# Designs tried in a protein design chat: VH-VL binders against p93756r25to151. Part 3

Target 1, 127 residues: p93756r25to151
Amino acid sequence: EIQLGSKLVVGENTLWVSNNGDFALGFFNPPGLLNRFSIGIWFNSNSIPYDQRKVVWVAGAGVVVSDNSSYFELTRNGELVLFDSLLGVPVWNSKTNRFSVSSALLRDDGNLVLLKDREEIVWQSFG
Below, E stands for the ipSAE of ESMFold2; O stands for the ipSAE of OpenDDE; V2 stands for 0.75 times the mean of E and O plus 0.25 times the DockQ between their complexes.

## First folded at step 2 (VH-VL)

Design g12 (framework fv_gevokizumab)
Fold by ESMFold2-Fast, scan of step 2:
Structure g12 (fold): chain C 127 residues (1-127), chain A 122 residues (1-122), chain B 107 residues (1-107)
Amino acid sequence: as target 1 above (127 residues)
Amino acid sequence: QVQLQESGPGLVKPSQTLSLTCSFSGFSLSTSGVGVGWIRQPSGKGLEWLAHIYWNDDKSYNPSLKSRLTISKDTSKNQVSLKITSVTAADTAVYFCAHRRGYTYGYKFDYWGQGTLVTVSS
Amino acid sequence: DIQMTQSTSSLSASVGDRVTITCRASQGISNYLSWYQQKPGKAVKLLIYAASTLQSGVPSRFSGSGSGTDYTLTISSLQQEDFATYFCQQYDSYPLTFGQGTKLEIK
């Protein structure tokens, strides 16, 4: 379970993982690009070569951030924000600040959900 | 102090596999954001990036050479290795390994080894 | 592939000169450019990254500028130790590519 204030920073290469370890959420480089990063979810398997990983969800469909200090955060206001530190602006937002989000969870099916009172799904990546 | 040292065969015959080792100190490939790359330079010519490997075993290869290249690491020995198959005279070059700061410090090759000369000749 | 072209392969200068070395990318690289110095028989040295950020320990006489496709390395007052070959390198996209190098020679 991902708590309010939790953050993934491009330069740290940290991941949020599902309880069974089957899915990971993190930054990746869109094909051919080094310093443009998208946030996505993929099958988390050591048997799948890194360059062959299949991304099953991408925040904002083609939205990128441009430097190592850019981050993806579950803010204390309960929204997921992708922040471009070079531009100094958020480039994508879940817009869930009024949903009383208490936590996030990357489910074992790969669906990222935002939860109210640790139980009710108020937003999800898979629509 | 960061130091890298390449080692290779010096001379290799056409069609054989070239194996290179980079031994290093002053950093660890268990550290987030750290990697090691290989770059080569034929006599009197420019630099050509070959491959790199990061702490998380993420690997990237020059597409022009990818089918012939294999990069690997041994984190416990502080070593990174590169193999090039089916070598020809065009692979004659000085081979460098370099410390790579991706993700944390702007994708720079900030420290390089002195290079090892490999000659491909019968 | 992004092609990196340095305006000259050789440049002659004297100690005390202001020297500029120019690098052009075949497409925009958003300042993801490094400059390196290579001396015969010695390890390659990083001078500048992100087009204009000086690597720690590099003398302040070195500076980088530019944007888009056109970038410049400047040495404000050339010293004897600065006679070397200089390379630009883009790290905007794979594969990483270098300029052909500019050899700075004694005039």
Scores: ipSAE 0.006, ipTM 0.604, lowest interface PAE 9.9, mean pLDDT 86

Design g2 (framework fv_gevokizumab)
Fold by ESMFold2-Fast, scan of step 2:
Structure g2 (fold): chain C 127 residues (1-127), chain A 123 residues (1-123), chain B 107 residues (1-107)
Amino acid sequence: as target 1 above (127 residues)
Amino acid sequence: QVQLQESGPGLVKPSQTLSLTCSFSGFSLSTSGVGVGWIRQPSGKGLEWLAHIYWNDDKSYNPSLKSRLTISKDTSKNQVSLKITSVTAADTAVYFCARIRYYGTGDYAFDYWGQGTLVTVSS
Amino acid sequence: DIQMTQSTSSLSASVGDRVTITCRASQGISNYLSWYQQKPGKAVKLLIYAASSLQSGVPSRFSGSGSGTDYTLTISSLQQEDFATYFCQQYDSYPYTFGQGTKLEIK
């Protein structure tokens, strides 16, 4: 369970992981873009070579950020925001600021969900 | 002290495979954050990046040459090798190997280079 | 591919001069740019990475600046040992690409 205010920063190499460890959410370099980073979900196995990793979801269908201080945050008003710190602008958001989001969860099936009152799904990555 | 040294055939015939070896000291590819790449320079021309390989075996190739290039490492011998298939006169160049270093903030640079080895493709 | 263009292939200067070498990318590269020095018979030397970060051991007369698509290497007071060819290189995306080089020649 991911609390309001939680963030992933490109340069920190941290992940949000499903309860059973089967899926990870984090930053990665899209093919052909060395110093551009997307946020995505993939099957979490060190047996799969990095260049053959299958990303099952990407925020904004491949939107990128430009530097290591950029971040992906579950804001205190309940939005998932991908913020480009070099450009100083959000490049993607979930637009859930009025949905009364209490937390996020990366499910064991790889679906990232936003929850109201810790139980009702109000947004999901699969759709 | 970091040192890199290229070795190659000097002369190779058109259509053959060119094999190059980079031998290095002062660092190891068993440690994180470093790799070795290959860059070439035809006479009187600029530098062209060919490929690199990192400590974690992550490989990147110049897309215009990718079908002809194979990069590999032997961590125990402190060596990185590059093979180029089906060579032509356009592959005549000085070939350099260089350490590529990650600086922790998305920044990568070739911080130490070998002296280069001349390869001539001629019949 | 990102094309790197140095505005001149050669530049004449005298010892003591302030020298400016320019590099333009065909698209924005977010300061992911390095400068290298090449002398005949010597290994290529990294001078600057991240557009403006001076490599350890490089003299302080070298500096880098720029943003977006336009970048500059400056030598504040040229020394005899600085006559060389200078290359910029972007590492924003693959393939890594170099400028054509600027040969700094004795005036």
Scores: ipSAE 0.000, ipTM 0.554, lowest interface PAE 15.9, mean pLDDT 86

Design g3 (framework fv_gevokizumab)
Fold by ESMFold2-Fast, scan of step 2:
Structure g3 (fold): chain C 127 residues (1-127), chain A 121 residues (1-121), chain B 107 residues (1-107)
Amino acid sequence: as target 1 above (127 residues)
Amino acid sequence: QVQLQESGPGLVKPSQTLSLTCSFSGFSLSTYGVGVGWIRQPSGKGLEWLAHIYWDDDKSYNPSLKSRLTISKDTSKNQVSLKITSVTAADTAVYFCAHSYRWGDYYFDYWGQGTLVTVSS
Amino acid sequence: DIQMTQSTSSLSASVGDRVTITCRASQSISSYLSWYQQKPGKAVKLLIYAASSLQSGVPSRFSGSGSGTDYTLTISSLQQEDFATYFCQQSYSTPYTFGQGTKLEIK
């Protein structure tokens, strides 16, 4: 499970992975865009080359950030924020600041959920 | 430089509506992540958070007082207002407004000086 | 609601002393804790946020530590200007709640 304050940075090539390893959440470069990155979830199968893995969800219908220091964070306030560090502005957020979010979980079915009291789903990527 | 200043009636009668205004400078409520909260302190007692408003007009209220509280903003005037209905002697307190950022932690980094409100006949 | 309890409502100390003020949450707050200083006739001042991060402009003699439910504010060498009331606050969940305050008094 993903703790408040956890973040992914474009240049670090880090991922949040489901417990069984079947799904990954991270940055990817959308086709046709130079130096632009989106946050998404894809089926993380070793049998599929990385550049051919299909994303099953993208934040903000494919909003992008512009550089390697940009990040995706589960903030201490309980919201998911995609921040463009070059522009100095957030480009997307889950708007869950009032939902008493305690943690996030990338489920084995690929659904990213925000949890209250570590058990109640108060927000989800699928739906 | 962030500065906030509260203004209020000083004295208000029981059962009436208390209206408070926070005027500020050094930031804008149109800036992503910026918010303003209200906190009060009765004489000799601790601090109690009342309400919060953010740049996107998102509002949060203390559940114990929610039915009596209304927070609003006027971004063009750099003001945030709080209304408390049906006041009683228990609402006698110093009222503070304070600046916060939403992404990070909901701590209050700059506070106004406070305005004393007395509820009495 | 999360209750914040400071172990004492008052504490006596002398200039030069190392002073520790403690704060306990009724449940784990994952370091979502801030410390404030309040002096009569002065604005409330943020000292520490995120349990251990020193606010810009605050003297380095102030430090914060702790995790889970238990947190401390330390003043390494007390100065005359530090006699004040200190409050902890949790921002882990709404409503945001404060400790009752610890008044630091001249011994």
Scores: ipSAE 0.006, ipTM 0.545, lowest interface PAE 14.7, mean pLDDT 85

Design g4 (framework fv_gevokizumab)
Fold by ESMFold2-Fast, scan of step 2:
Structure g4 (fold): chain C 127 residues (1-127), chain A 124 residues (1-124), chain B 107 residues (1-107)
Amino acid sequence: as target 1 above (127 residues)
Amino acid sequence: QVQLQESGPGLVKPSQTLSLTCSFSGFSLSTSGMSVGWIRQPSGKGLEWLAHIDWDDDKSYNPSLKSRLTISKDTSKNQVSLKITSVTAADTAVYFCARMGYEYWSGYRGFDYWGQGTLVTVSS
Amino acid sequence: DIQMTQSTSSLSASVGDRVTITCRASQDISNYLSWYQQKPGKAVKLLIYDASNLETGVPSRFSGSGSGTDYTLTISSLQQEDFATYFCQQYDNLPYTFGQGTKLEIK
């Protein structure tokens, strides 16, 4: 379970992973773009070559950030925010600050969910 | 300098579609974090939120009215429109449009600037 | 839906009085609450957001307090221009919901 205040930073190469390890959420470099990063979910399998894995969800339908200090955060307000540190602005957010989010979970089916009271789904990536 | 103004027909007949337009100045719906919504108030009653639209074209509707509501924006004209289908006497109200902002550090807050309201009467 | 209840629909007061208006949510709304003032023939005005933050340009005699389900708007020394209807609104969850309003009338 991902706690409020948790973040992924481009330069740290960290991931949020489902409980069984089948799915990973993290930054990747979209095809054809240099020094630009998107946040996405992919099937995390050793049997599939790294360059052949397919991203199954992307925040903001291709929104990118510009540098290694940019981050994706579950804020203390309960929002998922993609922040471009070079530009100093958020480029995407889940807009869930009023949903009483207590945590996030990357489910074993690859669905990223925001939970109220640790059980009620109030937002999801797969809609 | 932020101003919103509603316009619409003063009178509509039952079963018709009500079309409302909100024209605004002093901000843009191309600006990240900006939203414009519609709220109505029947005579002598409270306020009811209807719908809002965000800078990125994300739309939210009151579930009790969702099947009858369509919200849209024209960013180049600084306008937001709301359509309500199949109107009845229960839709008689003053209709307001209002701005709601989102700030990274503070999140969404309430409706900070409102239009003066436009009265819509549904009768034959 | 979250139901917002203002305990009184009408309240009589005199200039100089300390006035409190109460608002109760049917569930915890984590301070995601605004207070509005509505006067006949004028635009609705935001007074307080996030339960206790004073909107820019609003006189300091207005203040908000509360947490969880119970919130109050206080006017420390009522002025003539403060006779109006006051509404609370939650934005913790969709749909946004308003209290029924409290009309502040001259005693």
Scores: ipSAE 0.000, ipTM 0.583, lowest interface PAE 13.6, mean pLDDT 86

Design g5 (framework fv_gevokizumab)
Fold by ESMFold2-Fast, scan of step 2:
Structure g5 (fold): chain C 127 residues (1-127), chain A 125 residues (1-125), chain B 107 residues (1-107)
Amino acid sequence: as target 1 above (127 residues)
Amino acid sequence: QVQLQESGPGLVKPSQTLSLTCSFSGFSLSTSGVGVGWIRQPSGKGLEWLAHIYWDDDKSYNPSLKSRLTISKDTSKNQVSLKITSVTAADTAVYFCAHRPYSTGWYEGSYFDYWGQGTLVTVSS
Amino acid sequence: DIQMTQSTSSLSASVGDRVTITCRASQGISSYLSWYQQKPGKAVKLLIYAASTLQSGVPSRFSGSGSGTDYTLTISSLQQEDFATYFCQQYNSYPLTFGQGTKLEIK
């Protein structure tokens, strides 16, 4: 489980992974753009060429951030936020601040869920 | 300590296929996010990017040369190879291979932090 | 393709000089620019990436600046070992493209 306050930073090249390792969530560079980063979920397999990996979900229909210090965070108020550090503003937000989110989980089926009381799904990427 | 070294035929005739090998140490192409590129430089001229290959066998080619280029890797030997078909005098250049830094995404960090010394290839009539 | 132009193909300078080498992109490249040093018979060396970030092990007399289309490499006090050819490279768009190079020569 991903705890409140957890974040991924573009320049740190870190991932959130499902329990069985089949899916990864992290920053990627969309095709045709250099050094513009989106947040997404994909099949986590080294046998699949990078440009052929299927991104199964992207935040905000593929909004991008432009700085290596930009981040994706599960905030302490229970929101998933994609923050562009160069612009100094969030470019995407799950809008779940009133949902009493306690944690997030990247499920083994690739679905990112926000949980209330560690069990109840109150938001999901595959909505 | 990252090191790369190019090897090639030195001399090749027009219309033939040029084959180049890059041998390296200090990193592995089994490591996620790592890549190797090829760059060339004709005598007294600037640098031209040719191609690169990533740990997961993803490949990118300079569009102006794409139909003539094939890049491949042998991860167990720590080698990357480049083939150029139908060479002409315009392909006479020093050929470099270079390490592309770790990246989790496509094209992220598309600069080259360590280079080989280069190998001269002359295409003569 | 993005064209990278270094306005001077060669310049002459003396040890101790402050040297500035310029690079202009044909379109905005959002600071996705690196600088390389090339000496005869030696491997090409990365000096700067992301327009202003100094590569580990590179002397502090080297610095990079710029934004948009215009970028500069500065050597604050030129040393004997700095006589070399310098290239800029953009990595905002494929294909990757380099400037034609600026050869720094002894005055």
Scores: ipSAE 0.000, ipTM 0.548, lowest interface PAE 13.0, mean pLDDT 84

Design g6 (framework fv_gevokizumab; at its last look DockQ between E and O 0.03; V2 from the best seeds 0.00; counts 0 for: pae O 7.8 > 2, placed apart)
Fold by ESMFold2-Fast, scan of step 2:
Structure g6 (fold): chain C 127 residues (1-127), chain A 122 residues (1-122), chain B 107 residues (1-107)
Amino acid sequence: as target 1 above (127 residues)
Amino acid sequence: QVQLQESGPGLVKPSQTLSLTCSFSGFSLSTSGVGVGWIRQPSGKGLEWLAHIYYDDDKSYNPSLKSRLTISKDTSKNQVSLKITSVTAADTAVYFCARSRIEFSTWYFDVWGQGTLVTVSS
Amino acid sequence: DIQMTQSTSSLSASVGDRVTITCRASQDISNYLSWYQQKPGKAVKLLIYYASSLQSGVPSRFSGSGSGTDYTLTISSLQQEDFATYFCQQGYSTPYTFGQGTKLEIK
């Protein structure tokens, strides 16, 4: 489970992964763009070249951030936030601060969910 | 024109239940990104948020008062109600209802009622 | 709970003055801050939301700025009708909390 305050930073090349390892959530370069990063979910397979992976979900219909200090965070108030550190602004939010989110989970089916009391789904990427 | 109007009993006795009604016009509480909240202000003091009801029937309560608070809506009457149980003199305040809106995940209160004074006294 | 502190509970000013009111959150609230105006016996009025967004119908002399934990409301040229109490409010997490208020008084 992904705890409140957990953060993915572009320059750190870290991922959130599903329990069985089949899906990964992280930053990637959209096709045709250099030094621009989107947040997304893809099949996590060593047999697929990095630049050919199939992304099954992207935040904000493919909004981008522009530097290595930009990040994707499950904030202490229970929101998923994509923050562009160069511009100093959030470019996308889940808008879930009222749902009493306790954690997030990248499910084995690739669905990213936000949970209340670690059990009740209050938001999902496939919703 | 968006308007909200509070109504309440004016005077309630300690230990009783206080019932407040917010009657509104000019908007629908079924509209995405809209809600109604209750805020109170004791004489000469600051504002204290009490409860919030959202367009999707979700509710939020101030944790310090949650066991005493119930917020509900009646969309057919364009009303939101708040009940506060077991009142004491500390509940003496002007009670406001306000429409809430969301922008960039922040809920803010854009139109407020004029407030209704509730005094808790024997 | 997130505690909101305004630097002063009262401030004296004259018509025409540039006035700044400061608000500090006990933790980073990511610009989820609104400013309100309250006049005696009247409904509370929203001035600014999301730290710097001016509410429709609010005079352009009002502006908001800040980030992280520190925010300011500025009135560029104080008018007679601006003598009122001003409150900040964080919308970052419930319970939503307000500053104690800053009362603008005639100098």
Scores: ipSAE 0.140, ipTM 0.755, lowest interface PAE 5.2, mean pLDDT 89
Fold by OpenDDE, look of step 3:
Structure g6 (fold): chain C 127 residues (1-127), chain A 122 residues (1-122), chain B 107 residues (1-107)
Amino acid sequence: as target 1 above (127 residues)
Amino acid sequence: QVQLQESGPGLVKPSQTLSLTCSFSGFSLSTSGVGVGWIRQPSGKGLEWLAHIYYDDDKSYNPSLKSRLTISKDTSKNQVSLKITSVTAADTAVYFCARSRIEFSTWYFDVWGQGTLVTVSS
Amino acid sequence: DIQMTQSTSSLSASVGDRVTITCRASQDISNYLSWYQQKPGKAVKLLIYYASSLQSGVPSRFSGSGSGTDYTLTISSLQQEDFATYFCQQGYSTPYTFGQGTKLEIK
């Protein structure tokens, strides 16, 4: 499970990975963009080069952030937030602060879910 | 409820182009992790995968038919189209469109249309 | 291309029987195997994906097992509505390929 307050930062090459290792969530360069990043979920296979991995979900329908230590966070109030550090503003938000989110989980099917009381799905990437 | 429905000409002459349309409801092809595939079945025979279009407009074709196939989508109309050029009697079959989903790093077809019969004859 | 073989083209059984249908791939497909049910005049129905995952809404009497090249669809207690043709499909690589089908008939 992903705890409240967890954060991914551009340039740190950290990922959230499903339990079976089949899927990963992290920053990637959208096609044609070298200095901009999106947050997405992709197949996590060692046989597929990073730049050829099929993305199955992108936060905010393709919003991008700068490489200036921008970050993706599960906030303490239970929201997923994509923050552009260059602009100094959030560029995407799951808007789930009212759902009493307790944690997140990248499931083995590639679905990112936000959980209430560690069991109830209140938000999902495939929804 | 997810639904798909194929439509086609029913009868096509040899060497002509076959145009098929898949109209769907209950989902959007702009949704991540969603696709639509075409599969055909000649009478009394097995299933043959033809083409696949994904939410990001990526496309896959059966290599044996790639030169004759063109798949496209109109997200605003919830439609996927398939064109097959230079048809012959071997292209006579029931044509299905099906929604695809991705799980465990693979695509599968979870909802199918009823199929539409296409006969190639002079 | 990966060849999918269902060695049994037809199988006769009675209501209440335990039925097993087998599927073999020409190479290891790493559990990327789906099972479908086809009835005349009706849409093909997904039963199992990823070798053993039961599709939502499918009765629990259906189950899938196997690994590597060999896979099995099991119906624990055959019902009248289960008489149909069953196909396996590999999702390991394109082109996606199907078995030739196994027709389950009333004995």
Scores: ipSAE 0.016, ipTM 0.653, lowest interface PAE 7.8, mean pLDDT 91
Fold by ESMFold2, look of step 3:
Structure g6 (fold): chain C 127 residues (1-127), chain A 122 residues (1-122), chain B 107 residues (1-107)
Amino acid sequence: as target 1 above (127 residues)
Amino acid sequence: QVQLQESGPGLVKPSQTLSLTCSFSGFSLSTSGVGVGWIRQPSGKGLEWLAHIYYDDDKSYNPSLKSRLTISKDTSKNQVSLKITSVTAADTAVYFCARSRIEFSTWYFDVWGQGTLVTVSS
Amino acid sequence: DIQMTQSTSSLSASVGDRVTITCRASQDISNYLSWYQQKPGKAVKLLIYYASSLQSGVPSRFSGSGSGTDYTLTISSLQQEDFATYFCQQGYSTPYTFGQGTKLEIK
């Protein structure tokens, strides 16, 4: 499970991965954009090369951040936030601060979910 | 230079439909993340958000007024229209249109028109 | 609906004063707060967005601060042209709601 306060940062080779390893969430460069990064989920199979991966979900319909210190965080108030550190503002937010989120999970079906009491889904990427 | 200007009837009778037009220049509703919203202010009172329309024709309405509101745009004329049906004296207010932004994951209104007074009276 | 409360409807101040105007949300709005200035016969003017970001063309004597439910607009050295009514507005969720306003008057 992904704990409150967990971060992914542009330029670090870090991912959130489903339990069975089939899906990964991380930063990627969208086509045709230099030094711009989106956050997305892709199928993380050994049989699919990284350079041919297909992104199945992108936060904020493909909004981008422009700085290696930009980050994607599950905040302590239960929000998923994509923050552009160069601009000093978030560019996307799940807006879930009232839902009593305790953790997140990237499920084995590729669905990113926010959980109340580590069990109840209160937000999801595919819904 | 971004500018917005409201036009409306000035006076409307109870039970009629109030029609307002926002004419704007210096931007287009084909721009991502940009919209036009309507806000009203009764005399001596606060501001009340009414409706938005976005560049992609997505629309939002204040739920307390939704059944009476219709927002639409004409991108070729740089105009946005608002209709309010079945008006009463409670609809007497200054009506503003404003450019809305959803940049930075927040809604705010960066440029406003001067407002137009609409009075609902017999 | 998120209620926005400006507990002070009017306040008096002199040119040169430091002025603070407060705004409270009925729930956490995660810094999605903007401040506006309204003068009679003039268009409403955006001052601050995202709680603390200064809109282009707004004098640096204006600043915003706060988090969660409690937010503040500060004018560091009041000028003659700053006498106006000030509104906060939350941009977190629809309907986007405004405080009732704080009228800043000459003392």
Scores: ipSAE 0.350, ipTM 0.795, lowest interface PAE 3.1, mean pLDDT 88
ESMFold2 (binder alone), look of step 3: mean pLDDT 91; pTM 0.933

Design g7 (framework fv_gevokizumab)
Fold by ESMFold2-Fast, scan of step 2:
Structure g7 (fold): chain C 127 residues (1-127), chain A 123 residues (1-123), chain B 107 residues (1-107)
Amino acid sequence: as target 1 above (127 residues)
Amino acid sequence: QVQLQESGPGLVKPSQTLSLTCSFSGFSLSTYGVGVGWIRQPSGKGLEWLAHIYWDDDKSYNPSLKSRLTISKDTSKNQVSLKITSVTAADTAVYFCAHSLDYRWGSSPFDYWGQGTLVTVSS
Amino acid sequence: DIQMTQSTSSLSASVGDRVTITCRASQDISSYLSWYQQKPGKAVKLLIYAASSLQSGVPSRFSGSGSGTDYTLTISSLQQEDFATYFCLQYDSYPLTFGQGTKLEIK
């Protein structure tokens, strides 16, 4: 489970991965955009050529951040926030600060969920 | 300086639709983290949260009333509206709108309120 | 739904008294608790948010404390203008729920 306060930073090349390793969540560079990054979920298999790994979900319908210190965070308030560090502003959030979020989980089916009491789904990427 | 002011019909008949408007100044409902909520209070009773709308047009409703409620915004006019369908005497209350700030660094719900507008449901 | 219970609906007090108003949540609300003051004919006023943070412009005689399920609003030395009804609100989870209110009356 992904704990409150966990974050992914563009320049660190870190991922949140499903328990069986089939899906990964992280930053990627959309085609044609230099120094622009989106957060997304893709099928993470060595048997699939890198350039054919299809993104199955993107935060904010593909909103981008513009530098290597930007981050995606599960905040202490229980929100997923995409923050653009160059502009100094958040560009997307899940708006779950009143949902009693205790943790997040990237499920083996690729669905990112926010959990209350570590069991009840209160928000999901595949809504 | 944040200010909000409610307006409504004052009197509405049972089964009709109640429409309320919140007009505000001192903030923009295009600002990240900003929202406006509606709260009501029947005479001699407590406060009940009804609905909330966010800067990006996302909406939350009290589940007990969700089927009757519609919240909307007009950012160019600095207004938020609430519509309640099929009203009954139980909807007689003072209706308030209030500003909130919902953001990763903390939440400050209903930090500035309008004065409230009385709505009486009567034939 | 989270139930918010204020232990008394009415309190009588005198100017200069230390007054405490309590609020209990039916489950842990992680300090997502605010306190409001309501006076007849005036706008509702936020006093305290996040259980203990004093809202800008609110007199320092008001303070909030608590965690988990138990929270308290304290007025250290009651003033004439403090006679009002006080409400707590949990904003940990939807639907947002208020306590029933505590009316502070002159003794």
Scores: ipSAE 0.000, ipTM 0.546, lowest interface PAE 15.6, mean pLDDT 85

